# Ledger of designs, part 6: VH-VL binders against Putative carboxymethylenebutenolidase

Target 1, 246 residues: Putative carboxymethylenebutenolidase, of Synechocystis sp. (p73163)
Amino acid sequence: MTVDIKTTLVTIPNQNLQIAGYLAEPVAVGQYPVVIVIQEIFGVNSHIRDVTERVAKEGYVAIAPAIYQRQAPGFEEGYTPEGIEAGRKLKDQTSSAEILSDLEATIAYAQTLPNVKPEEVGLIGFCFGGWIVYLGASLPTVKATASFYGAGIPHWAPGTAEPPITYTDKIQGTLYAFFGLEDTSIPMADTEQIEQALTKYQVNHKIFRYPGADHGFFCDQRASYNAEAAADAWQKVKQLFQTELK

## First folded at step 1 (VH-VL)

Design r10 (framework fv_rilvegostomig_arm2)
Fold by ESMFold2-Fast, scan of step 1:
Structure r10 (fold): chain C 246 residues (1-246), chain A 125 residues (1-125), chain B 110 residues (1-110)
Amino acid sequence: as target 1 above (246 residues)
Amino acid sequence: QVQLVESGGGVVQPGRSLRLSCAASGFTFSSYGMHWVRQAPGKGLEWVAVISYDGSNKYYADSVKGRFTISRDNSKNTLYLQMNSLRAEDTAVYYCARDKVRFLEWSTPYYFDYWGQGTTVTVSS
Amino acid sequence: QSVLTQPPSASGTPGQRVTISCSGSSSNIGSNTVNWYQQLPGTAPKLLIYSNNQRPSGVPDRFSGSQSGTSASLAISGLQSEDEADYFCAAWDDSLSGPVLGGGTQLTVL
C-alpha cells in the first residue's frame, strides 16, 4: 500500500553547520516512523530524492541529509566518469566523526517533527551510503538498517579512523545488507567478513547476495540497474521496516 | 596502539638479494593495504610497492619492477619485501606503511596513516 | 627528479604563518586528493593532512591544507620551534598507477 506524500527542502542544524535535507512525508494526519536515506558518492541527486519519496509512500517520514554539506554545499552529480571522480574526491575528504555527528543531528531533527514517532528510527543507504549506514547502525537509537553495496566496510575509513566493521559489536538493531555478486568493489571475502562479524556479535541480520547484479543494481538511472534484484531487495526493505519500525 | 616494526636490513653487495619484514600489531592486519616506501640518504621519500589487504593486488614503482616482490602473511601479521638484483641506487631506509585502501576506483587516492621506524639497506662493493 | 614540485626550503619565526606549495599535473593532483607528511629530524614520517584538508586525530588545527586545480598548499599558522621538519606532499597518479611524492620542503624555524 502506498500513500500520498509531500516533499520539502529543510535545514538540519548541527552546531554551526546548516545541513540541507530533502524531506518526504505522508500527507495524511498521523504519526510515522522515520527513515534516514543516505546518498551515494553523488550527493542528494535525483535517484536519492526518488528513493526518499518511495520510502515515504510506504508510510514513513523520510529524510535525506546532504553528507557533503561541509565540503561542497548543493553538490549533486549523475553517473558519468566526471561525476564519479568528483564524488570520490569529496568522499575521501569526509570524516567518520563528522558523518556520525551529522547522522545524530539528522535523527534529532527528525525526532522534533510532530508526525514522527521519535523511538522508531531506520536507516537506508547506497554505495558510500551503505558504508555510512553500517557505521550509523551502531547508534543506540537505530532499530533497522538497510545497507546497499557498501564498499570497504571491513577495511576502509577516511583518515586514521577504524572501518565500520570494528563497530559491529555496538549494533543493537536489525541490519540487512545487499550485495551484487558481480560487484568488483566488494569481493565475496568482504561480504563473508561482514557476515562473520554480525554472527560473532549476535546482531539480528540478513545478507542478500544477488547473482548477475553489479554495483549500483538498485538505481534505475545507472547502466548497472538490475530490475529483478532491485525488486527483490525492495521487498526485503519493506519487510525489514514493517517488522522493526512500529 | 598501532605498531609497525621493520627488520632484515643490512649491507649487501650489488647483484645480491635481501628480504625485509614488517611485523604489525595493534590492529586487524588483514583489513589493511600495506606499502613500502624508501628514503635514500639525504633525499626525499620514494614509494616502492603496495599490496592489497588480501594479497590479490600488487603494484610497484617502475624503478623496482621485475626485481622486487611484495607479499604478506595475514596469519602472522607480517609484510615482506623480497629485493633481488640489488643496485647501489637501492641504498635507503625502507619504511613499511599502513593504508586502508583497495585497488578499486572508489578507494583512490591512497595515503599512509601509520609508518614503521625503518630498516637500513646499504648496497656497496 | 620528483614528480610533484615543492620548494626545497622554507623558513619563518615563531608565531608567523608559513605556506608550502606543491605543484603537480592533471594525472595526480588534478584528479586525486593530496596528503601531507611531516618528518622530524632523525624520525619516520607521520601523516599530517589527508584528502586535501583533513587532519588525523592529534594534529593541531594550526596545520591546514588546500587544493586548487593541479596545485596544493600546506599552511602552518602560529609557527612553533617544534615544527622544524621536512614536509612532503603526495597524491595518487593515474598514469603511473601508484602514489607520487614531492621532493620535500625543509622548514627552518629561525
Scores: ipSAE 0.016, ipTM 0.459, lowest interface PAE 6.5, mean pLDDT 89

Design r11 (framework fv_rilvegostomig_arm2)
Fold by ESMFold2-Fast, scan of step 1:
Structure r11 (fold): chain C 246 residues (1-246), chain A 122 residues (1-122), chain B 110 residues (1-110)
Amino acid sequence: as target 1 above (246 residues)
Amino acid sequence: QVQLVESGGGVVQPGRSLRLSCAASGFTFSSYAMHWVRQAPGKGLEWVAVISYDGSNKYYADSVKGRFTISRDNSKNTLYLQMNSLRAEDTAVYYCTKGSYTYHYETGMDVWGQGTTVTVSS
Amino acid sequence: QSVLTQPPSASGTPGQRVTISCSGSSSNIGSNYVNWYQQLPGTAPKLLIYSNNQRPSGVPDRFSGSQSGTSASLAISGLQSEDEADYFCAAWDDSLSGVVLGGGTQLTVL
């Protein structure tokens, strides 16, 4: 069952940085778990705002912070070759330490909201955001993480930072990872390495690999959209958050 | 056409072995988890075993663990069940089934073969 | 014994709505999706509902599934004579590391 929601543009303080955020929340009076929605390389675009609203309609306070606030305030792009080039350029200018700091600031901001249950925090992220939420799953407050097609989790980080897989032993919550088998940016060996790390450190997890699904299969604005994989993945996300976030 | 065809069933004495095969066609066999499910005469369904898309993960029902081995050959699009130390209680129709996705914990079995009969009797 | 609990039988008349229950625990239905299988007499089972409430292509919309807590239900509206079959619920069980099934419900269309 879905609920009525309202949306607001908010400002998330992180020291001297003012991070733009897209907030979607149930209209009904109450307290709700919070889910942080993390962008692809394209900024907080219409797809990420739609996902944020879909999460809120399931009974969560949902917030999408602008990960590129330092580099390009107000950046958003669609799924064109030009948009991909612009987004990758900004991604390459990020820092793992700054991203973690911004995630912590977003969580702290959400915990100040009167309709948020401060102990009930989930993450969901796509593409670059899937990479980010794997890293963010290591934060102590995070209870549930849905990581969609996160490229480079075992071997890539900006600059000289360690890749997210090296943080697997810090994950205290449950992590679901979603991959398309046609996604050439994420080799099968990468997904196996992720599963091995999660198993080794006894993290509660599930990994879903969808035949016929490519990178970006969840996004109905992309040519790679796969309606069957997207529908199945969404049901698994709802079950994850319903089980782990009270 | 997506199809699964089981073979290798038959009548066997207790304590002996049988190997079941399942030939897959019409889909990318190497992309899916595969299951064996059995049904004793006049009884309900009992899940037997699953193997992940690449053969790296295998799980078994407690009733067959240590006696049965599930395996696959992705180059031949074929699933196998090696059944050792057979007991009368293993008498059933054995169905080969395709998982809906790649990993063992996904349970939507969306394609079923017609089954092959195994009778363990003396 | 079956790990998931279903009534052994159910019945209805043509055009009526019938519901078949399936009860489990936190390690199976409480943590994993429920799938439903239909077995017509003398045939192999077929997938009827997956992921709690999704229908495969070709399954009529009069079949629906639901899940709440550690229980699930299959609903058949507009019951027809061809629906006379055995129905099984199934889910992955985290504690057993395997698929668990219900004992089956034999549906009779009167």
Scores: ipSAE 0.006, ipTM 0.454, lowest interface PAE 13.6, mean pLDDT 90

Design r4 (framework fv_rilvegostomig_arm2)
Fold by ESMFold2-Fast, scan of step 1:
Structure r4 (fold): chain C 246 residues (1-246), chain A 124 residues (1-124), chain B 110 residues (1-110)
Amino acid sequence: as target 1 above (246 residues)
Amino acid sequence: QVQLVESGGGVVQPGRSLRLSCAASGFTFSRYGMHWVRQAPGKGLEWVAVISYDGSNKYYADSVKGRFTISRDNSKNTLYLQMNSLRAEDTAVYYCAKDLGYSSGWFEGAFDIWGQGTTVTVSS
Amino acid sequence: QSVLTQPPSASGTPGQRVTISCSGSSSNIGRNTVNWYQQLPGTAPKLLIYSNNQRPSGVPDRFSGSQSGTSASLAISGLQSEDEADYFCAAWDDSLSGVVLGGGTQLTVL
């Protein structure tokens, strides 16, 4: 069941950086778990704002921070070839340390909100954001993580940093990973390597592999949208957050 | 429109075999896990077995392990339960049920579509 | 006998609120979501609640579910005569690698 929500643009402090955030929250008086929604390479665009609102309608405070705040304040693109090129350039300019710092700052900001249960933190991210939330799942307060089509988790990181898979032993919460079997940017072997790492370190996890689904299958603004896979994945996300976030 | 229809039930002697069938229509059968659930006369529901969308994974209740085999034919939209070495305590109405989860490799364990059931009576 | 524990019976009068409990363990309700089924006499069961608190299309909002720790509850507000049925809770069990169910609760109205 969904609840009434309100949305606000907020500023998340991280030392000298002021990170723009899109906040969606229930209007009813109460305390709620918080879910941090992490963008694709396209910034906090209309799709990510929609997801943030959908999370909030399920009874969570939801915040989407602008991951590209340092490189390009206000960056937002649609799903065009030009948008893809611009987004990839910004992705390649990121730093794992800066991303983790910004995630920690976003969580700390959320924990100051009077309607947030400070120990009940979840992450959800898509594409580049799926890569980011796998890394972020290693943060101590994160209880639940939904990682959608995160390319390069086993082998890629910006600069000389270690890829997110090397942080698997620090994951204390539950992680659900969602992949499309038609996604050529994430080979089956990558998803198997992720599953092996999660199993080795006894992380509570589920790996969902959808036949017929491609990269970006969850986004109804992309040509790769797969309605059945998206609907099933959303039910799994709701289960994850209901089970892990009180 | 969305429907599951079981068949193959009947009266059999202990130690004999029966094969149940479940014909599916109105949804993409090959994309969902399928379950068998049974109910003894006047008793509650007991889960029996599940098979993944592609047939690669199967799980069974301890009470039927080694005796029952679940299988499917996606080209015919049909689920099967081969029941060997039947015992009096296997007497029940057997329901075919669709798993709510869409071809993710994991079983939701929630049954959103049920058949009407087929009766199996094991009697000497 | 049943892995999940429900009261064998419950009763109420029209208009009342009735709750049906379901108790499990860390391997089932403690780690997986709970589903509820309604079975009218002589019929196949029907999915009433899935994923702890979600209603399928066509299920009235007077039916609601909740889960806390290793327990779950089904609440029926504004009881009606047509609610007289057997109610079953169910969850996946990690230790058994299968679905476990409660013994069922027979709800009598009137």
Scores: ipSAE 0.033, ipTM 0.644, lowest interface PAE 7.2, mean pLDDT 92

Design r9 (framework fv_rilvegostomig_arm2)
Fold by ESMFold2-Fast, scan of step 1:
Structure r9 (fold): chain C 246 residues (1-246), chain A 125 residues (1-125), chain B 110 residues (1-110)
Amino acid sequence: as target 1 above (246 residues)
Amino acid sequence: QVQLVESGGGVVQPGRSLRLSCAASGFTFSSYGMHWVRQAPGKGLEWVAVISYDGSNKYYADSVKGRFTISRDNSKNTLYLQMNSLRAEDTAVYYCAKEIRYYDFTSGRYGLDYWGQGTTVTVSS
Amino acid sequence: QSVLTQPPSASGTPGQRVTISCSGSSSNIGSNTVNWYQQLPGTAPKLLIYSNNQRPSGVPDRFSGSQSGTSASLAISGLQSEDEADYFCAAWDDSLSGYVLGGGTQLTVL
């Protein structure tokens, strides 16, 4: 049930920072849940803008904040070795506290929009963004989270911060996690540790593991794109948001 | 099941050429950087070269720069090493190896998670 | 000659904890993560540790890695006879634009 949408570049205030945002929203008059779309290491690039639009076409207000606003305003890259190196350097300059602050600011901004249902907030993120939305799922306003191939959730965080798995007991919403079985950057043991933590703390969750799918399987601009895994995962995302955000 | 199978080694005289091949299976070959690493008899490992997932970026050890060329054919899941102007000190077992990943958001880089069994190159007169 | 420095040999007895050091510089270990490889006699190398301290699937938890400044260490607790092998550290070097390895440490289980 796709709808007509419009897209706008917006500015999200966070104290002294003005975060660039890519907003996609239905054109029909009404109120909609909001979904925050979180980038890979490559910034708010064409793939993330496409995902933001696809979410909006399903009947949501969708917004993608520039996570690298502090370090590199306007940063976006494709999937070249140079783009990977540039994105990785910027990711290494982030902090968990700043990322959570920016997520909270984005949610607060979205709640001011006249066509948003302020209590109905979801997250979706990919790669680095999959790591970020697992952490963000711990925010009390978040009802639904779709985490795609988030590497390092059990054991990595910038600086001296705790990894996202440490925050599992604070997740009040539903979390779906999507992994490719051929993704060597996320061992089976990591996906099992995540599933065990979600089960231990009685978080409503589902873990999807796709045979033959590698890291980045959802992105049709990457060599690792897997059309059947991507299609199935998208149906699960639609089910999650339809169930939890209305 | 990830597999890397090297071939093309042999015995050659100094100044000659060999081309090594590495046939890859069990993973999306076109998504990962690939390396060549060698080991001289009774010695340690020496890195030789890397090629990015799409072939656009290549790096070489100083000892082989200008003589060796790394390449790949993603449609055939095959990695190559063209070795020209071979010297006695190029005598080694040559391994192909797969990067853990071509991106690195957890601050890891160029780790080699799977290796072939190696192919032997002997340069002698 | 290797760019990263390891002791050429190390030894221990079964059940002991053994540590193998790896020393580099700011352009390699100081700016990039460290990998460790195990090579059993007559076999290809196997990835033992990546990203300083992460284990691939199938590597026992008695193997661990650490990094501080321009140095790294591999620790093997509960040493077993099957751990007798050569161990190599490795990291990307920004100045050389290449992946560099240590000379290797031959571990003997006494």
Scores: ipSAE 0.014, ipTM 0.491, lowest interface PAE 7.8, mean pLDDT 89

Design s2 (framework fv_socazolimab)
Fold by ESMFold2-Fast, scan of step 1:
Structure s2 (fold): chain C 246 residues (1-246), chain A 123 residues (1-123), chain B 109 residues (1-109)
Amino acid sequence: as target 1 above (246 residues)
Amino acid sequence: EVQLVESGAEVKKPGSSVKVSCKASGGTFSSYAISWVRQAPGQGLEWMGGIIPIFGTANYAQKFQGRVTITADESTSTAYMELSSLRSEDTAVYYCARGSKYYDILTGSFDYWGQGTTVTVSS
Amino acid sequence: QSALTQPASVSGSLGQSVTISCTGSSSDVGGYNYVSWYQQHPGKAPNLMIYDVSRPSGVSNRFSGSKSGNTASLTISGLQAEDEADYYCSSYTSRSTYVFGGGTKLTVL
């Protein structure tokens, strides 16, 4: 059963940067694990705010930081050609070091909240966010990570940085990865390389491959939405967080 | 099976325009980008522009901006490329090619190509 | 140097291996990491051989792709006579356009 929640716009400090965040949290008095919700290329848009609220309704404090805060404060786009072009250009202006720094700052901010259990941290991310949370899973405080259709995990990073797969041996927690088999941006060989790396370094993991599902299958605002795959994946996410976050 | 079939060869006079068609069959037309790539005799491949039919939005290479118009008709699964103010250096083979799905522009590969349409600009 | 740079020609003997490089910048190859490779026989349309490090269905496993920084490479092992063709790389760019390399003529001796 879902719980009542409240939502707030917050500011997450990271050195000289003030990162906008969307916070959703249970109304009932108590302490909860925290889940950081990481955007697609489109900023903290209505879909990511909806996901943040859905996570909170399951009994977590949920925070979505604006990953593009340095490049474009307040950036938010829908699923249009202009939105795709703008979001991709901003993605290419990011750096792995800055993204990790912003994730650490978001976790540190969450740990200051009186209703957060500071040792119980999870990540969930979609598209670009799926790539980000794989990288973020390497942070020592992260216990559970749900990575959705993260393109380029084995071979892509902005600039000359190492791709997220390089960090697999640093993952301490459990990682679930979700892929659509119709997703041309993530070939089967990429998903197999990810599974092999997780197995080699003895990371607790599960890989879910959905027949008939494409990139963005979880988002009901995208033409690629696949209700069956989305529903199954959400049940797996709930199981992951229930098991790993106390 | 996915096929792209282009219209026939054209011979045009300088200053005129040409409109080449590309009919797609098999698969989902509206969800995939269609690009136009040309190749002058003895030269390499040159991207001109592309369209995402589901949105009706076209993007063009800077060199062709203002002279090229790319459109799509979803009801007939046909993409078009119109090039105006033709010059002798526009003599080339013009290919249509299917790109990534509209939400997956990261791969950028052209997995199916039309047979090419020869456009000759003479006298 | 925004155009992708390929060698004009490479050659190899039957059964040997060759590698073709494709060098760009951080605004294309280095920034987007999805370089595609196309084979073109005289008078024919290009055929997709590699996208990033992956092969389309039906492409021989003798063809492989790799990428390091601003340079992508196509490697063809066990050269056959039918591999003789022009090879082009392409990349997406920071301007939301596509750019091709100048092409490499492969001669199989």
Scores: ipSAE 0.000, ipTM 0.498, lowest interface PAE 11.1, mean pLDDT 89

Design s4 (framework fv_socazolimab)
Fold by ESMFold2-Fast, scan of step 1:
Structure s4 (fold): chain C 246 residues (1-246), chain A 124 residues (1-124), chain B 109 residues (1-109)
Amino acid sequence: as target 1 above (246 residues)
Amino acid sequence: EVQLVESGAEVKKPGSSVKVSCKASGGTFSRYAISWVRQAPGQGLEWMGGIIPIFGTANYAQKFQGRVTITADESTSTAYMELSSLRSEDTAVYYCARSRTYYYGSGSPHFDYWGQGTTVTVSS
Amino acid sequence: QSALTQPASVSGSLGQSVTISCTGSSSDVGGYNYVSWYQQHPGKAPNLMIYDVSRPSGVSNRFSGSKSGNTASLTISGLQAEDEADYYCSSYAGSNTYVFGGGTKLTVL
């Protein structure tokens, strides 16, 4: 059963940077695990705010930080060709080190909140965010990660950084990865490499492959939305967080 | 599996127009972009333009702007390329090719499936 | 709108490695990290070999991609006779446009 929530725009400090964050939290007095919700290439748009609220309704404090804060404060786009182009340019201007720093700052900020259980941290991310949360799963405090259609995990990183797959041996928590079998941006060879790396380093993991589902299948604002795959994936996310985040 | 099937060869006179079709099967047509790429005899590949069916948006290479029109019919999963004011140098094989770049917002822009090619010969 | 620069031809011996370069500008290869490589045998449609540094399922691990600044490269190791073909690079160029390289004819000696 879902709980009542409230939402607030917050500022997450990271040295000289003030990262905009969208915070959703239960209104009932108590302490809750925290889940960090990581955007697609489109910024903290209406879809990501909706996901943040859905996570909070399940009994978590949920925060979506603006990953593009350095490059484009307030960036938010829908699923238009112009939005895709703008988002991809900003993605290419990111840095793995800066992203990890911003994730650490977001976790640290969450841990200051009186209603957060500071040791119970999860991540969920979509598209570019799926790539980001795989990388972020390597952070010592992260207990549970749900990575949705993360393209390029085995081979891509901005600039001269190592791709997220090279950090697999640092993952201490449980990682669930969700892929659509019609998603040609993530070929079978990539999902096989991911599975092999997770197995090699004995990471607690599950990989879900959905027949008939394409990239973005979880987003009900996209034509690629697949209601059956999205519903099943959401149940798996709830099971992951219920099991791993106390 | 995904297939792109193009219409048959055409022989046209200078000054006329040609319309080539590309029918997609084995995937969701509206969820990806279709581009048209031509290759003149003994020459390289040349991008002409593409369409994103779900947005109804077509973009063209500057060289072809004003002569090429790319359209799509989602009900038949078919994309079309019409080239007008034909010249002898338009003699080429015309390929359609699929890209998911403009729709999915992740990964690499690339052409994962190609049609078999349609030969268009412009002669008098 | 200029095409990407590739060498017109390269050659290598059976079992050796060859590298094909693809040079653009900050408006394509340098500005977007989205380069793909296509193999074309005579009379056939192009076939995707590499996108960025990734291989499609079914493409030999002898093929690899790299990029530095405005130049992307395709490397083919352990050259085999069937690798003899034309190779084209393509880069995303912004605003839903693409550019192709001029193509490189690979001869396997």
Scores: ipSAE 0.000, ipTM 0.478, lowest interface PAE 13.5, mean pLDDT 88

Design s5 (framework fv_socazolimab)
Fold by ESMFold2-Fast, scan of step 1:
Structure s5 (fold): chain C 246 residues (1-246), chain A 122 residues (1-122), chain B 109 residues (1-109)
Amino acid sequence: as target 1 above (246 residues)
Amino acid sequence: EVQLVESGAEVKKPGSSVKVSCKASGGTFSSYAISWVRQAPGQGLEWMGGIIPIFGTANYAQKFQGRVTITADESTSTAYMELSSLRSEDTAVYYCARGEYDFWSGTRFDPWGQGTTVTVSS
Amino acid sequence: QSALTQPASVSGSLGQSVTISCTGSSSDVGGYNYVSWYQQHPGKAPNLMIYDVSRPSGVSNRFSGSKSGNTASLTISGLQAEDEADYYCSSYTSSSTYVFGGGTKLTVL
């Protein structure tokens, strides 16, 4: 069912910045939609590289850009208290404008690849990346977005006053959001506000709320891993990308 | 940067209602929560409820559900707290506070309004 | 009643350090949400001192926050007379409400 892939470290240009990227792509000759994979606060670590490879095995070109390229080139951490502290500090040094710029640069880079269908762009992101892909869903080229446990979407932004929810009316594609009901960092009211915004602006969407699942439920390297929720969510991601990315 | 200015002191009779205003200036209003917190004389802080203006979504502490109504007017960057069926134990200083959420540090209240004294007496 | 437990009072001498505790449960202080701390002088509005381990601009680095299990702590080092005040912890809850501690009166001797 899965396809053979190859992986490469690439450099994504954005003006004078050279963003490190982890590229995974099918080895078979052809053209594929592209999916941009956005990190948690921990950088492009082994989990994000694994997700990038899993996406590619489903028949997509997948790229994970280093969101912290400006602040800490080569940053990656595991799921330890020290890693959380380091990643949180770097997250707070980002800005929405820079993140959008880097997403646009990553999409533009992907569109230059000969095996990419340039109009078929999807996003998937986790934790901080779930926040980022909600914001990125507002970009006109993005057709499908999977946002995993994106904290603070209604009311938080680093370096700007406008949180991602204020961009909801710009979303042209389909957005699936995945939340754990045990996730104390994302109150039920936050998920309800997100659903209200998506409904108000008639965005094509689905919200998945998993009983017993906590923040980080998709990551098998975290203590909060929930295999049942992760498996169901992955099935939904595959359905989303198969339906929206042709 | 952001400042909150509350309306003036009120003296009310039992059974009446009071409506306190909180005007925000110097920053984004619509997408940030405004919470109402009261403090009875010599007692601690008690959260009553909050609103996120962009959706008109208000949430209330169970103790006040049915008696408190929190609203916001985005055009004037003003939040309101109306408390009905006033009792003597509602005598307190009522504060508004801007809520900002960070998923690693939780919700914090900054800035706070100066407080509005509401006295309920016959 | 406040849902979070704080000691009613704490005292320390000028130049000393004091720690104020705030105990809750896994639905508030525990998990990924952390405690904020507020200082209140008589007759004045509360002022944010700490959110988790971070300080807002203008707050002295003598103030620090920590957490162990379901208990958060505010530590004030190098005590000054002006630190004499009431201190409140607060936490957001999984039900999208806020809860405060009962407050701690700090006396600087």
Scores: ipSAE 0.000, ipTM 0.438, lowest interface PAE 14.2, mean pLDDT 87

